VHH binders against Pyridoxal reductase, chloroplastic (PLR1). Designs and how they scored, part 3

Target 1, 350 residues: Pyridoxal reductase, chloroplastic (PLR1), of Arabidopsis thaliana (Mouse-ear cress) (q56y42)
Amino acid sequence: CSNNTSNITTFKPLKLPLFWPWQKVKMGPLSVSPMGFGTWAWGNQLLWGYQTSMDDQLQQAFELALENGINLFDTADSYGTGRLNGQSERLLGKFIKESQGLKGKQNEVVVATKFAAYPWRLTSGQFVNACRASLDRLQIDQLGIGQLHWSTASYAPLQELVLWDGLVQMYEKGLVRAVGVSNYGPQQLVKIHDYLKTRGVPLCSAQVQFSLLSMGKEQLEIKSICDELGIRLISYSPLGLGMLTGKYSSSKLPTGPRSLLFRQILPGLEPLLLALSEIAKKRGKTMPQVAINWCICKGTVPIPGIKSVRHVEDNLGALGWKLTNDEQLQLEYAAKESPKSMIQNIFQTR

## First folded at step 4 (VHH; framework vhh_7z1x_3)

Design f05 (from d1 with S57Y)
Fold by ESMFold2-Fast, scan of step 4:
Structure f05 (fold): chain B 350 residues (1-350), chain A 122 residues (1-122)
Amino acid sequence: as target 1 above (350 residues)
Amino acid sequence: QVQLVETGGGLVQPGGSLRLSCTASGFTFSNYAMNWVRQAPGKGLEWLSGISGSGGYTSYADSVKGRFTISRDNAKNTLYLQMNSLQPDDTAVYFCARDTYSWGFEDYFDYWGQGTQVTVSS
């Protein structure tokens, strides 16, 4: 989708203009790559997933992304299970600081972090301090985007107002260049937009589950509101936890807890997987590249996870080309014919 | 406020049985796959078992397959782990955890109980 790519042509004092086979996307005051990367697996010590021995491989994957024009990296203060010490932010901060590719241009990276709506974060000052703690872990002076990780409206509406005031204060103090939200539904998205606007703070981004497996009525309504209000939708899980890769079947499931979800959903995805496979073959692309490109064509900024150099290499192939309108319709029709889809995160508000 | 509250831990003799419970609140329980994870002294986290939101699909780690049974009661918002033929190396803090449907190296979880201590010793 040519119409969904940002067209930025400004000269940058710290960097000569680069002409990639794709254009940067405007996201509030920010200029970002049309695809970013999530760091949700970094520092995750669940099972045997994350080991410090992986740090060199993750750093190589990070450098590869930078070399290919990726400047948006999404993390969270809750990422890094096992210690609850912000390990994902610490790793990203280390990689940015030590980057040979950046060489003093660390401010060219757009870091988007998410602040958890923990039950003990009861004051706006505590939420601002959460932002300062993230800046310390990331070893940077300012975030690109500071995000509220989920809404408390359905169970603690008074807490939500103080968290919103915290976002206002982060912006006013210059700790973040822009503010965003995650897992906000249509009604809450409008409410926070209006709350922030009254206080002179633009709402930059809305991060929600969005993919060919997650394009139900609610996601489409959120996208419509984002378009109307000038908010950029950041699409998380653009590959449906791996179900859209074509590497899994009823006889070849992933290891670990994902196998339960795959047993339930994957058999119902045949029409969609066949459409992805057909288009991928016609285009000389992989199924993940087609699925990510579809998210970009819808005007969203997908953030697939970084887990290896090979994974980043493949995902980069989603850039520099566009699905035709007919190909997009084919995928959407096939998705509607598929009897299964992803369940929304329960923090996804109304 | 999402809460997971675990009960049922304690001291048990080798070869004995124990049933753990996890009561969930603050979310629609039946929309989430739930998991049991443990951490033995001086070791990392070990995933033990998962159950789909409907309860129709279950999976187990090889170390507990045939000895442990995961189940849930969606009307009571409660997750269970029935542990049989307990061995000294089953001594660990046991956590219930909510599946996030997140992408990464490994599947991971966004909410955990505080953990319940299980000690298998004579």
Scores: ipSAE 0.005, ipTM 0.140, lowest interface PAE 13.9, mean pLDDT 82

Design f07 (from d1 with A33Y)
Fold by ESMFold2-Fast, scan of step 4:
Structure f07 (fold): chain B 350 residues (1-350), chain A 122 residues (1-122)
Amino acid sequence: as target 1 above (350 residues)
Amino acid sequence: QVQLVETGGGLVQPGGSLRLSCTASGFTFSNYYMNWVRQAPGKGLEWLSGISGSGGSTSYADSVKGRFTISRDNAKNTLYLQMNSLQPDDTAVYFCARDTYSWGFEDYFDYWGQGTQVTVSS
């Protein structure tokens, strides 16, 4: 993940106006699709209403994503509620292993998993064992990206150094092709980058909440640091848990706990939702496609949640075209005019 | 020293076929994803097709899917575009382009051929 400053002064002969589905972005030693998919909903009964009867449709959605050039799938060892803990990794591993669409090229899928900073993970060896447990659930020999799910700097700074040493060992042992972090703020992002660099390990990715609902000064500062240090920003919740889809209103809320959050935030999003709707109509696109395309235009790799075949079909329409600078500014001004925004993750550090 | 030289353009009747070639020199051809792009008179650039360095993966724009086939011969450093069922609206200058990505946030091709004219007319 070294920053190549020689490219900054290089004249670029011609830029193309499109984000094409064949185009890949560099993420350390990896070549990934400009949009990936997150699997937070897989095995989550509480927030997303997961049921095992959904598995066949999730597998079809996964195959559709592969067929259209998506090779980045994000999961976590903590994904899955109650007795289904780890279920997201188990399902993703099953789908990769059984995939007919991959035609024996299972190793071309970039699996990014996140290891929870649990209080009982007190040694670097325990953190390496967390990685081995994820590999077992995923039924693969090597991860594309091994990520630390959140920083312990604010409450257990000595534990954080141990977890960082665990990431170093995962990389050195060849269990992961690249290492990354999630929910790291500007100060801690620089600190872990420098720590890993002194041990010969590049920091390849930083995953944070980033969307038209989450483009505050801190997110923009994180992006600036990523650009400077050669780190790729992975944007999670690019649709704001569904608030940017245009499907919901005060009279048509989602089922489950999200409805409480939507009641509070959604009425304050009118200027942004109107701007998304108008651009979508003008372009012959959907509001989710415009919102995801905006994340890609900002140079991030969004990972919208994969829940159904129709969800994946729609999100794939975010590729192959590009918002103009004026359209991006229109969306950003509308977002600033909106009196509400997304709640930041409580684990996001400074 | 990087060069891309296109050949195979010309005049063809509607419903006809043409095969375009692009010969690459000055770099390790098999390490690069390669593309075909066209520009019709008075129009912008339109991406048509791309192929991975090994030739194992290909992609097509909806406007040409099923009619055009991209291929490469790495031993000869040559990229091909087989064009079938040509229509008058396929009239354009066709460009071969080398793909490259860095840590930047821009879609960019670093080298282009000079272009070859394809005219579909009676």
Scores: ipSAE 0.000, ipTM 0.137, lowest interface PAE 16.8, mean pLDDT 83

Design f08 (from d1 with A33W)
Fold by ESMFold2-Fast, scan of step 4:
Structure f08 (fold): chain B 350 residues (1-350), chain A 122 residues (1-122)
Amino acid sequence: as target 1 above (350 residues)
Amino acid sequence: QVQLVETGGGLVQPGGSLRLSCTASGFTFSNYWMNWVRQAPGKGLEWLSGISGSGGSTSYADSVKGRFTISRDNAKNTLYLQMNSLQPDDTAVYFCARDTYSWGFEDYFDYWGQGTQVTVSS
């Protein structure tokens, strides 16, 4: 993994990148669009209100993303609630296979999936078989990125070593083109990088909660480590589960369990939401576009969630332009002045 | 507790001018974008203009650009709309509205004034 290169400007020095979809970003051996999409909502009935009637619109949203040069799609073997377990991978696989826009170029889509660190996955062979199960659901022969979904270091450290060996075997067997981790904190990120290096496997991506709501000391330290070690940071929840969209207020909360979280956090976000709104209006952009563009300006690859065609249309407007350094600082100062921020993901390790 | 009160409406002849005012109370006025919106008889709501909390940035609908000027006095908690070159089709109820941080989405505003009638006729 020779990702010591800062950005796409390395090969186009006379022109600043405006984060167009065709201006690909290196991620280990992979070439990805500056923004990808996450599929956490696909098959999730409890948190996101998924219904199978949405599948046609999700397919249209997927095709729209492809038509606009997006080639990175993130999923997980744990995505989908109850009877719909694995549904996110099944839907993504179906959409890729059926895509008229790809016209036989299905291998140009970078599929990143995450393997859950379930307590019964106690052997490296079981973890390799989890990868094979994901390939079956996705209907593909090889993953772009195979990721460990979370670390077991704080409660089952011996299991973690087994899962790391599983990642090595997936890479060595050619089941994945690249290996990554999710929800890894600064200490464990360095440890797995060093372990994989001793086994001849590059660590190419680290996926963590990173947004204007999640830019605390730990996130900044993770980003610094990623830059130093040539790891690409994939930023999940770049819109704070929807809190940075400007769509919600005390009088208009989202339906479902998110409303409880929003009641606690949203009132404390006024300085940040005002700054996002001001910059959005000045630029002729939406608040989500500004929030996503900020993540890209920090050198991360954000993966906002897809729930509808409208979401993809709006998020695509985050590309093709760049916030100034002063605008980035204005947002960062406003975020620091906001008395509330996103709660650290319970799966993130130290 | 949040209140927005518009004044300055009335009858004006075509080509004339009017200055609308909106007095705000119950919140930190300088922290919010403020907007002017109108509703002509038998028509829907039309957004006209917005101004940032500091007053440093303004935006206008194409229908009023060059004729209307939005401004604010944060010391007085007051928003203004200077309307020049008024035409009969500017006849409407004019509302002052506080931004909800949802620029570009369906729910733009969380608080509205009662409205002030502007009639442009001879």
Scores: ipSAE 0.000, ipTM 0.142, lowest interface PAE 16.9, mean pLDDT 83

Design f09 (from d1 with G50L)
Fold by ESMFold2-Fast, scan of step 4:
Structure f09 (fold): chain B 350 residues (1-350), chain A 122 residues (1-122)
Amino acid sequence: as target 1 above (350 residues)
Amino acid sequence: QVQLVETGGGLVQPGGSLRLSCTASGFTFSNYAMNWVRQAPGKGLEWLSLISGSGGSTSYADSVKGRFTISRDNAKNTLYLQMNSLQPDDTAVYFCARDTYSWGFEDYFDYWGQGTQVTVSS
């Protein structure tokens, strides 16, 4: 195709990007891709079987995400098991620093890290120092989003105020461009929003478990509050730890500790898995792509995990198209008719 | 200085095969997605195929899906297009084009080769 401009024939760009600039999502002062990626598996030997020999493939997967327009990467200071604690941040920092494809624009990558509410983090200064330690591991001068990993309201409410003061100081000192929370329920989400507002700090994001397996009353209430207050919901575990991929059945379980959860839940998911399969076949897409696309259609920003180049390749196919309202309803009806769902994260507050 | 040079074009019979190559210089080849684009006589540009910088992801226009295969050798700074089951309407000048590496922006071609002529005729 060609178009005429200024007496010179020009061509319109062909169908190349997975998403267009106007499809980017506003998160406070940030503009992020419609889907990001999580790095929970990086350094996790227990649940995900991480080995350092995987690092080259993880770097390739990271570069693949970047070249397809992904600019949001979620990590945490607690990610990595045993002696590898903090490994996820170290690997992400290394990959960003070494990326020549960034053309020196390393600051355009939105790094969202989460600071654990450890019982020994009892002063705002200690929490600010946790942020500085994350910056050191990531080898960057400023975070896109600094997040509190979970609320202490139910067991240590005085500690929570201290942690909130820490978030305020991180923002005021310019260590983070925006602040967010993770695993906050409806009541605490409103409370922190209001607290931060009185201190001149906007609340940018709320990260919670949200998927076709995790769309209960509380998740829908959190979404409603986010929409009302201008907070972006970041949906973690959009594939239910792999249960929505179609790869597993009661006769084909994953290795490791996930098999215990899959034995309990997977047999009860047949209506949902059949609906996912039907829509995937109709669309020429995979079941994971449909499940992730559903999260995007609900106005959330999903962060599926980076585990391999193949997983990133597949998940990228969730972009560039939309489920119809009828398809979304079909999936939601099937989810409601499925006798099993994901158990709510125990760290999610009220 | 960025340079892209296409080779491998020529005259081929209907049903035949041809492999195009594009040699890149002046930039870190593995950091850029690469494209093949063609222009048939008297027609506009038609995008054919994309390959990611790592080579792990590819996509194709419906007109060539199943017949053409895009690949790259980053050690040799070379992009390839394997064309099978060629038809007379595949006659065109074939261009290698470098994608603009950017996030959340439209990816347009910023550098093009001179093109290589492919003619499918008996």
Scores: ipSAE 0.000, ipTM 0.114, lowest interface PAE 20.7, mean pLDDT 83

Design f10 (from d1 with G50V)
Fold by ESMFold2-Fast, scan of step 4:
Structure f10 (fold): chain B 350 residues (1-350), chain A 122 residues (1-122)
Amino acid sequence: as target 1 above (350 residues)
Amino acid sequence: QVQLVETGGGLVQPGGSLRLSCTASGFTFSNYAMNWVRQAPGKGLEWLSVISGSGGSTSYADSVKGRFTISRDNAKNTLYLQMNSLQPDDTAVYFCARDTYSWGFEDYFDYWGQGTQVTVSS
């Protein structure tokens, strides 16, 4: 809520953008907003309670993000539960195509999708076909970023090389402007970077779980490697699946499977949640805005989930300001003093 | 090969009870949290309940809290849902689903059963 003062003249007050063009983040050949949005909830009936009746609200949320300069939207070919598999890509494509805010400039949106490392995707041609299927669902001719969703190195290392060749072919065929990876650890990140480099393909992004709940040794090593190799870290779950919002407690858990995780972790987060609350109150911001801003201050591009118009409105408030170094340290020390942290993704490699 | 098979559905009068079972095979059952999910005719999927691998922790959707009880027998590789005070709105196909707890995996359930029909009617 902002105060509105009486306008004594007939002129309209100038609305400043949430960020300036020079604050956009380089991501390979791409220039993206300092924060993007993930569409993991679109078609997810079990964790979020998605229904098709919500599509108009989601389209309004999408338009609000565009109006405020957001140009990065992350999706995946596996997004959508059960019969709605692929629904996230279909909805994003529909919203881009129908957008009144874009006014025929649909190509200004950077679409990042992730291709699942399914056990039946055993040829580079099948992986290129996965990309073509995503383009079809999205109703676009080219992706901003084509990403491998997880590494098979620990259980099917020969398949991984085939999937990497698929990424090379997507780039060479002009189906993607850039390639990226998700859930890659430090060792595999260096290996794929070198593999792609020898083939003339730049690795532009590494998407990993990164937040005040996920700033352990592995995340810090990945960030260091990204900085060294010119790779941009895309931070997923910047709010810890909602644990950093301040909306939940041991007496007020979310519905769905997340409730088990929250019951285990929330009691151990009191120092961190207190620090988030104090900084939020001091700055006239919300706890989610502070948590997202911290990810941006670390040089990552967070992609919080777009679930409603209210979620987008709140998350946009993470832009246009920066935490001081002292505030960042306060949050990081509070996180280290908290006896609990996020459980590592089972697809995260070394 | 991972398989989940639901049984125990059927026709029941309003106010009645049913016990659903889900038999798991092809994996170490006690290492995974398990879920119950339903789909009513013409509606989307609705999550109902989850139980931790050890059985020490459970959670329920508000629509079934106090009426349904999730449990498991790890020695038998079997998940149960005890449904009491059944209402016509509980009419649905009921599925069991294995939980991944993977933050980079959008569907938090990697395997589903075929489902069992529960009809609550007079």
Scores: ipSAE 0.005, ipTM 0.432, lowest interface PAE 10.4, mean pLDDT 86

Design f14 (from d1 with N35S G50A)
Fold by ESMFold2-Fast, scan of step 4:
Structure f14 (fold): chain B 350 residues (1-350), chain A 122 residues (1-122)
Amino acid sequence: as target 1 above (350 residues)
Amino acid sequence: QVQLVETGGGLVQPGGSLRLSCTASGFTFSNYAMSWVRQAPGKGLEWLSAISGSGGSTSYADSVKGRFTISRDNAKNTLYLQMNSLQPDDTAVYFCARDTYSWGFEDYFDYWGQGTQVTVSS
């Protein structure tokens, strides 16, 4: 490859994927499916209404994803409400261990977990121990990706350097195959990349809120930096917590706390929702499939949430086809014309 | 309707030069990176060169680097491939291909021209 400018889009050698699950995307040393799945809802009683009676359905949804070539699953050590702390990791670990589809091939699953930047994690050793605790809950010997869940730069910059050293040690000790970050803005993304590079550790992924509802200047700058530095952007909330599904209106809100966000944002999304609906109808697809496909077309790896077998079935339909550039521009223009967009994540740094 | 039409192919002697053109219609040409791809008789597709939407960046396969030059005229919606020092093994059908709107990681095309035949022989 040769470039005249560092911010120029890379060349495209001949390769004919249609975002099939077996057409892997490079993420550092890893090969991942073009779409993964997040497990934020697993153990979350407050925002997602989780109950332990759902575990059988979640296991079926997990198996369905595996059967269709999905190999990237994102979790976090902070996922789970109250007494269910760490429950997401425990459930994912159980499903991987018990999987009939994997049977001795558990290492084919790329597990990405996120380590919370808790105020009491003040030494690199404590952060390495957080990784060991996650490995124990997941019942695996090595993570695909170990991620720092958010930056402490704006309120505890000295702690952040300690956490970065912890990521270096996880990699050097072989506890993780790759290192990533979550909720890092453009400035901090460059800083951690440089910090890790001087220590021989490649930064493989940057996970941020990214969707047709989250395409501000900052998201675009993060994507540009990721492309320039060879970092894969993992797009979380690709459906805007459900706002891009077409299932909701001002008179038909979801249950729970996200109804507050929907009341504020949803009425201002009419141009975008209409564009999504038109393209979906023209393509014989659903609105969620179009929204997820758009994220993949941008070169990101979206991780929509696993909540049910039905949700996984629908989201899998985002693969095997591509939006044209004109369709992508239509959606982006409609998003810009929409009076509202998603609220920036409170943990995202500069 | 998206269309890509290649012209400029033909018979040329070894060591000769030829310029291919690809005329695009049905989309905003300057928003897309474009590529040239060829297929020799009995062989698979071979990517040759790519150019960014603005024309500010180019890339070449090792087999053609230094001999072929890709360029574009966005005012005319036209992509070019200047081929110099042609060799018999450059004989192939040459295709113009449109890259998907991309931020840098896709390795594929969504629209292709019908191709133009280039034959290098004496």
Scores: ipSAE 0.000, ipTM 0.136, lowest interface PAE 15.4, mean pLDDT 83

Design f15 (from d1 with S59T)
Fold by ESMFold2-Fast, scan of step 4:
Structure f15 (fold): chain B 350 residues (1-350), chain A 122 residues (1-122)
Amino acid sequence: as target 1 above (350 residues)
Amino acid sequence: QVQLVETGGGLVQPGGSLRLSCTASGFTFSNYAMNWVRQAPGKGLEWLSGISGSGGSTTYADSVKGRFTISRDNAKNTLYLQMNSLQPDDTAVYFCARDTYSWGFEDYFDYWGQGTQVTVSS
């Protein structure tokens, strides 16, 4: 790059934001930060070891994200185990309401929640009521994005049409600014897009497992369809449940049920982990920052999980820079050379 | 060849106003965000304001918010900075800069103008 001013030879720039406002990503009628955060761990005792004593740290992590320009937060009505069902939405709502950083600008936060395709949600009215219940837990009047959490096409196709009509009604009633889907494969994504379009409802987002561990043929086809139809891909599990962090090995596994998955997959990731480590070292960045940055470079909006202040601080370092095309290719080749990859989500459709 | 040329600087009284212009050539102006940066004597670079390629989004440093207004005319390939309520400590060389495609803040800007001197004094 070229600097044609002969007088700029010794300087240190003052503090800048992690990204400019015009680097925000268009997502239907919404303008969102290039990276958001997911709240799957909030209230999840089984997979993530959640305890209510963690709430203060989670609130601090949320505030740190806001301070650095993050405005997209993803949750779900199914997040939270047992008696804590809905806890993720309740905590997010509390943190937004109490936010010291927002101070009356609560509307600047884009809340994306997902409504489960439960077998007892058999009418469009019941699905609209699911949205109202989420609004109550979140303590807000309108969602940024209302999402269908998974497709029922393969086992209950008549229910799916009812749920799609529920999304239409949520939009028409002004309960959501935009609608999206999660875990939709290429065929179902085109079908729902067309269904909603004929009813005047924009499909703004498709949330799918997408990372250096999840860039198979289906993910690439979904991305291609998203680009063609003007849908933004939200990439969940951008760090592969932690496998791309460089923190784990055969002698240092995570606690809980994830250790079983890591035992099967992690040993087969050496080429990819080595490439991530080398690029991270070259750039003065961490492996998670490189992995998240790769998702952004692909035109997706990753939503890594908020687990602690430390995790948010690290993940924010994925912003403010970009991998070169050559670095992206090196990571993709290394991923293809790795004998293992992530297991496809069981709710993912065709 | 990319070129950025600033004009409109000069001497102004405290409380006065100036309008800076930056004429761009050698690239599709509307495809790039543009910024204003200044350097006061004995100080480092200070970022002041930015504007998106379409002109639909603007952002400002706290030190100039409410006093300076950034705008652009894409038909004329020109960037502007309207400076009001000028203070002696606004005295600096003012540069226009093209936003980098790398999206990295460590690199910030790929092309800079020569700069135009603004002096606020009696």
Scores: ipSAE 0.006, ipTM 0.430, lowest interface PAE 10.5, mean pLDDT 86

Design f16 (from d1 with S52Y)
Fold by ESMFold2-Fast, scan of step 4:
Structure f16 (fold): chain B 350 residues (1-350), chain A 122 residues (1-122)
Amino acid sequence: as target 1 above (350 residues)
Amino acid sequence: QVQLVETGGGLVQPGGSLRLSCTASGFTFSNYAMNWVRQAPGKGLEWLSGIYGSGGSTSYADSVKGRFTISRDNAKNTLYLQMNSLQPDDTAVYFCARDTYSWGFEDYFDYWGQGTQVTVSS
């Protein structure tokens, strides 16, 4: 329903957006819901325990997101383990094609995919062909956003220029409506923005790890640059791989390799988890909903993962309300007081 | 050149024990968490266990808790998996894998061994 009125100032009209799914936000030439969904778990047998038997539930979760006004779905050509390489794109494409709610309205869905900076992708033509392969797997004629998955600047700077030219060609050929980047740090974000601008191509999005666990100087600098240059920050891992759900403790760790990370970080998150719990309780919301809402309050578009119908149902509750400035500050202060934070992605550039 | 080499696989009777080893080279072993993953015939990859770089923290899949023990010897650049009370459904190819703490990739691991076959039968 509607947000809890406990934080409304009595003598001032509440004019701030409540982040309803139909309150679209601008992302370059695109209009997207305030929250999207990521599909990293689709086809990922190792980290997320994917099984093909899950496909029916994933399709139901996708339909639920569409029914509730979500129009941004993020995937990647590298998603899917081993023989399932590309499976995330294939599943998303199948779900879009088969959607009863989308018949004749396929263009209302913004599909954002990411192209891996593989060492053998050494020509602009190969990168354009990577885009064409993604379009084939997705069974669509045009992407909403074509993204470079990570920067090669620190180890193969000449390859990076080739990949950037590939993004330009994708845009010029009409294969993508907009271009974006992922895991770009402050210096490289400015450089690619300027490069694309000289080629007449707008940089619409920068996807980076951003959450209450990832508010370091670099993340804040990236956010500042995004705001200045008119780039939308897409926040991945808005729940810190699950650490912000309140579901886990030292005695109740997740299955899989995440448990090692949780053992090192989770004990140092007590102030933040307590603040999330208190605000969630006061608002009649869940901790994940509060953590996602915080990302939206910062002007980012979070893309929590679609893992089940239950996860989508819960995450949708992050919309239709807004944390007050005081609640945001309380969470940020608690995060700063927490002795631990997320490990920086190894591929995030300067 | 990063390389991971598994040894210690073989045929074992149900209820028996087997110790797998994974020798690492080409990187500072103690800086990386290490993992054991298996793939049974006709099934997908299953994560079994992980150990932090210092060896101070370990984690296990529910299917192997109490039966398998992960350990490492950083001086020898070697990862171990002690497997006890083996069952026929433990039959699989076992891989060691280096953890990257990678975000947004299909694989959480950047380097894998070639795998070693473990067969549990009478």
Scores: ipSAE 0.000, ipTM 0.331, lowest interface PAE 13.6, mean pLDDT 85

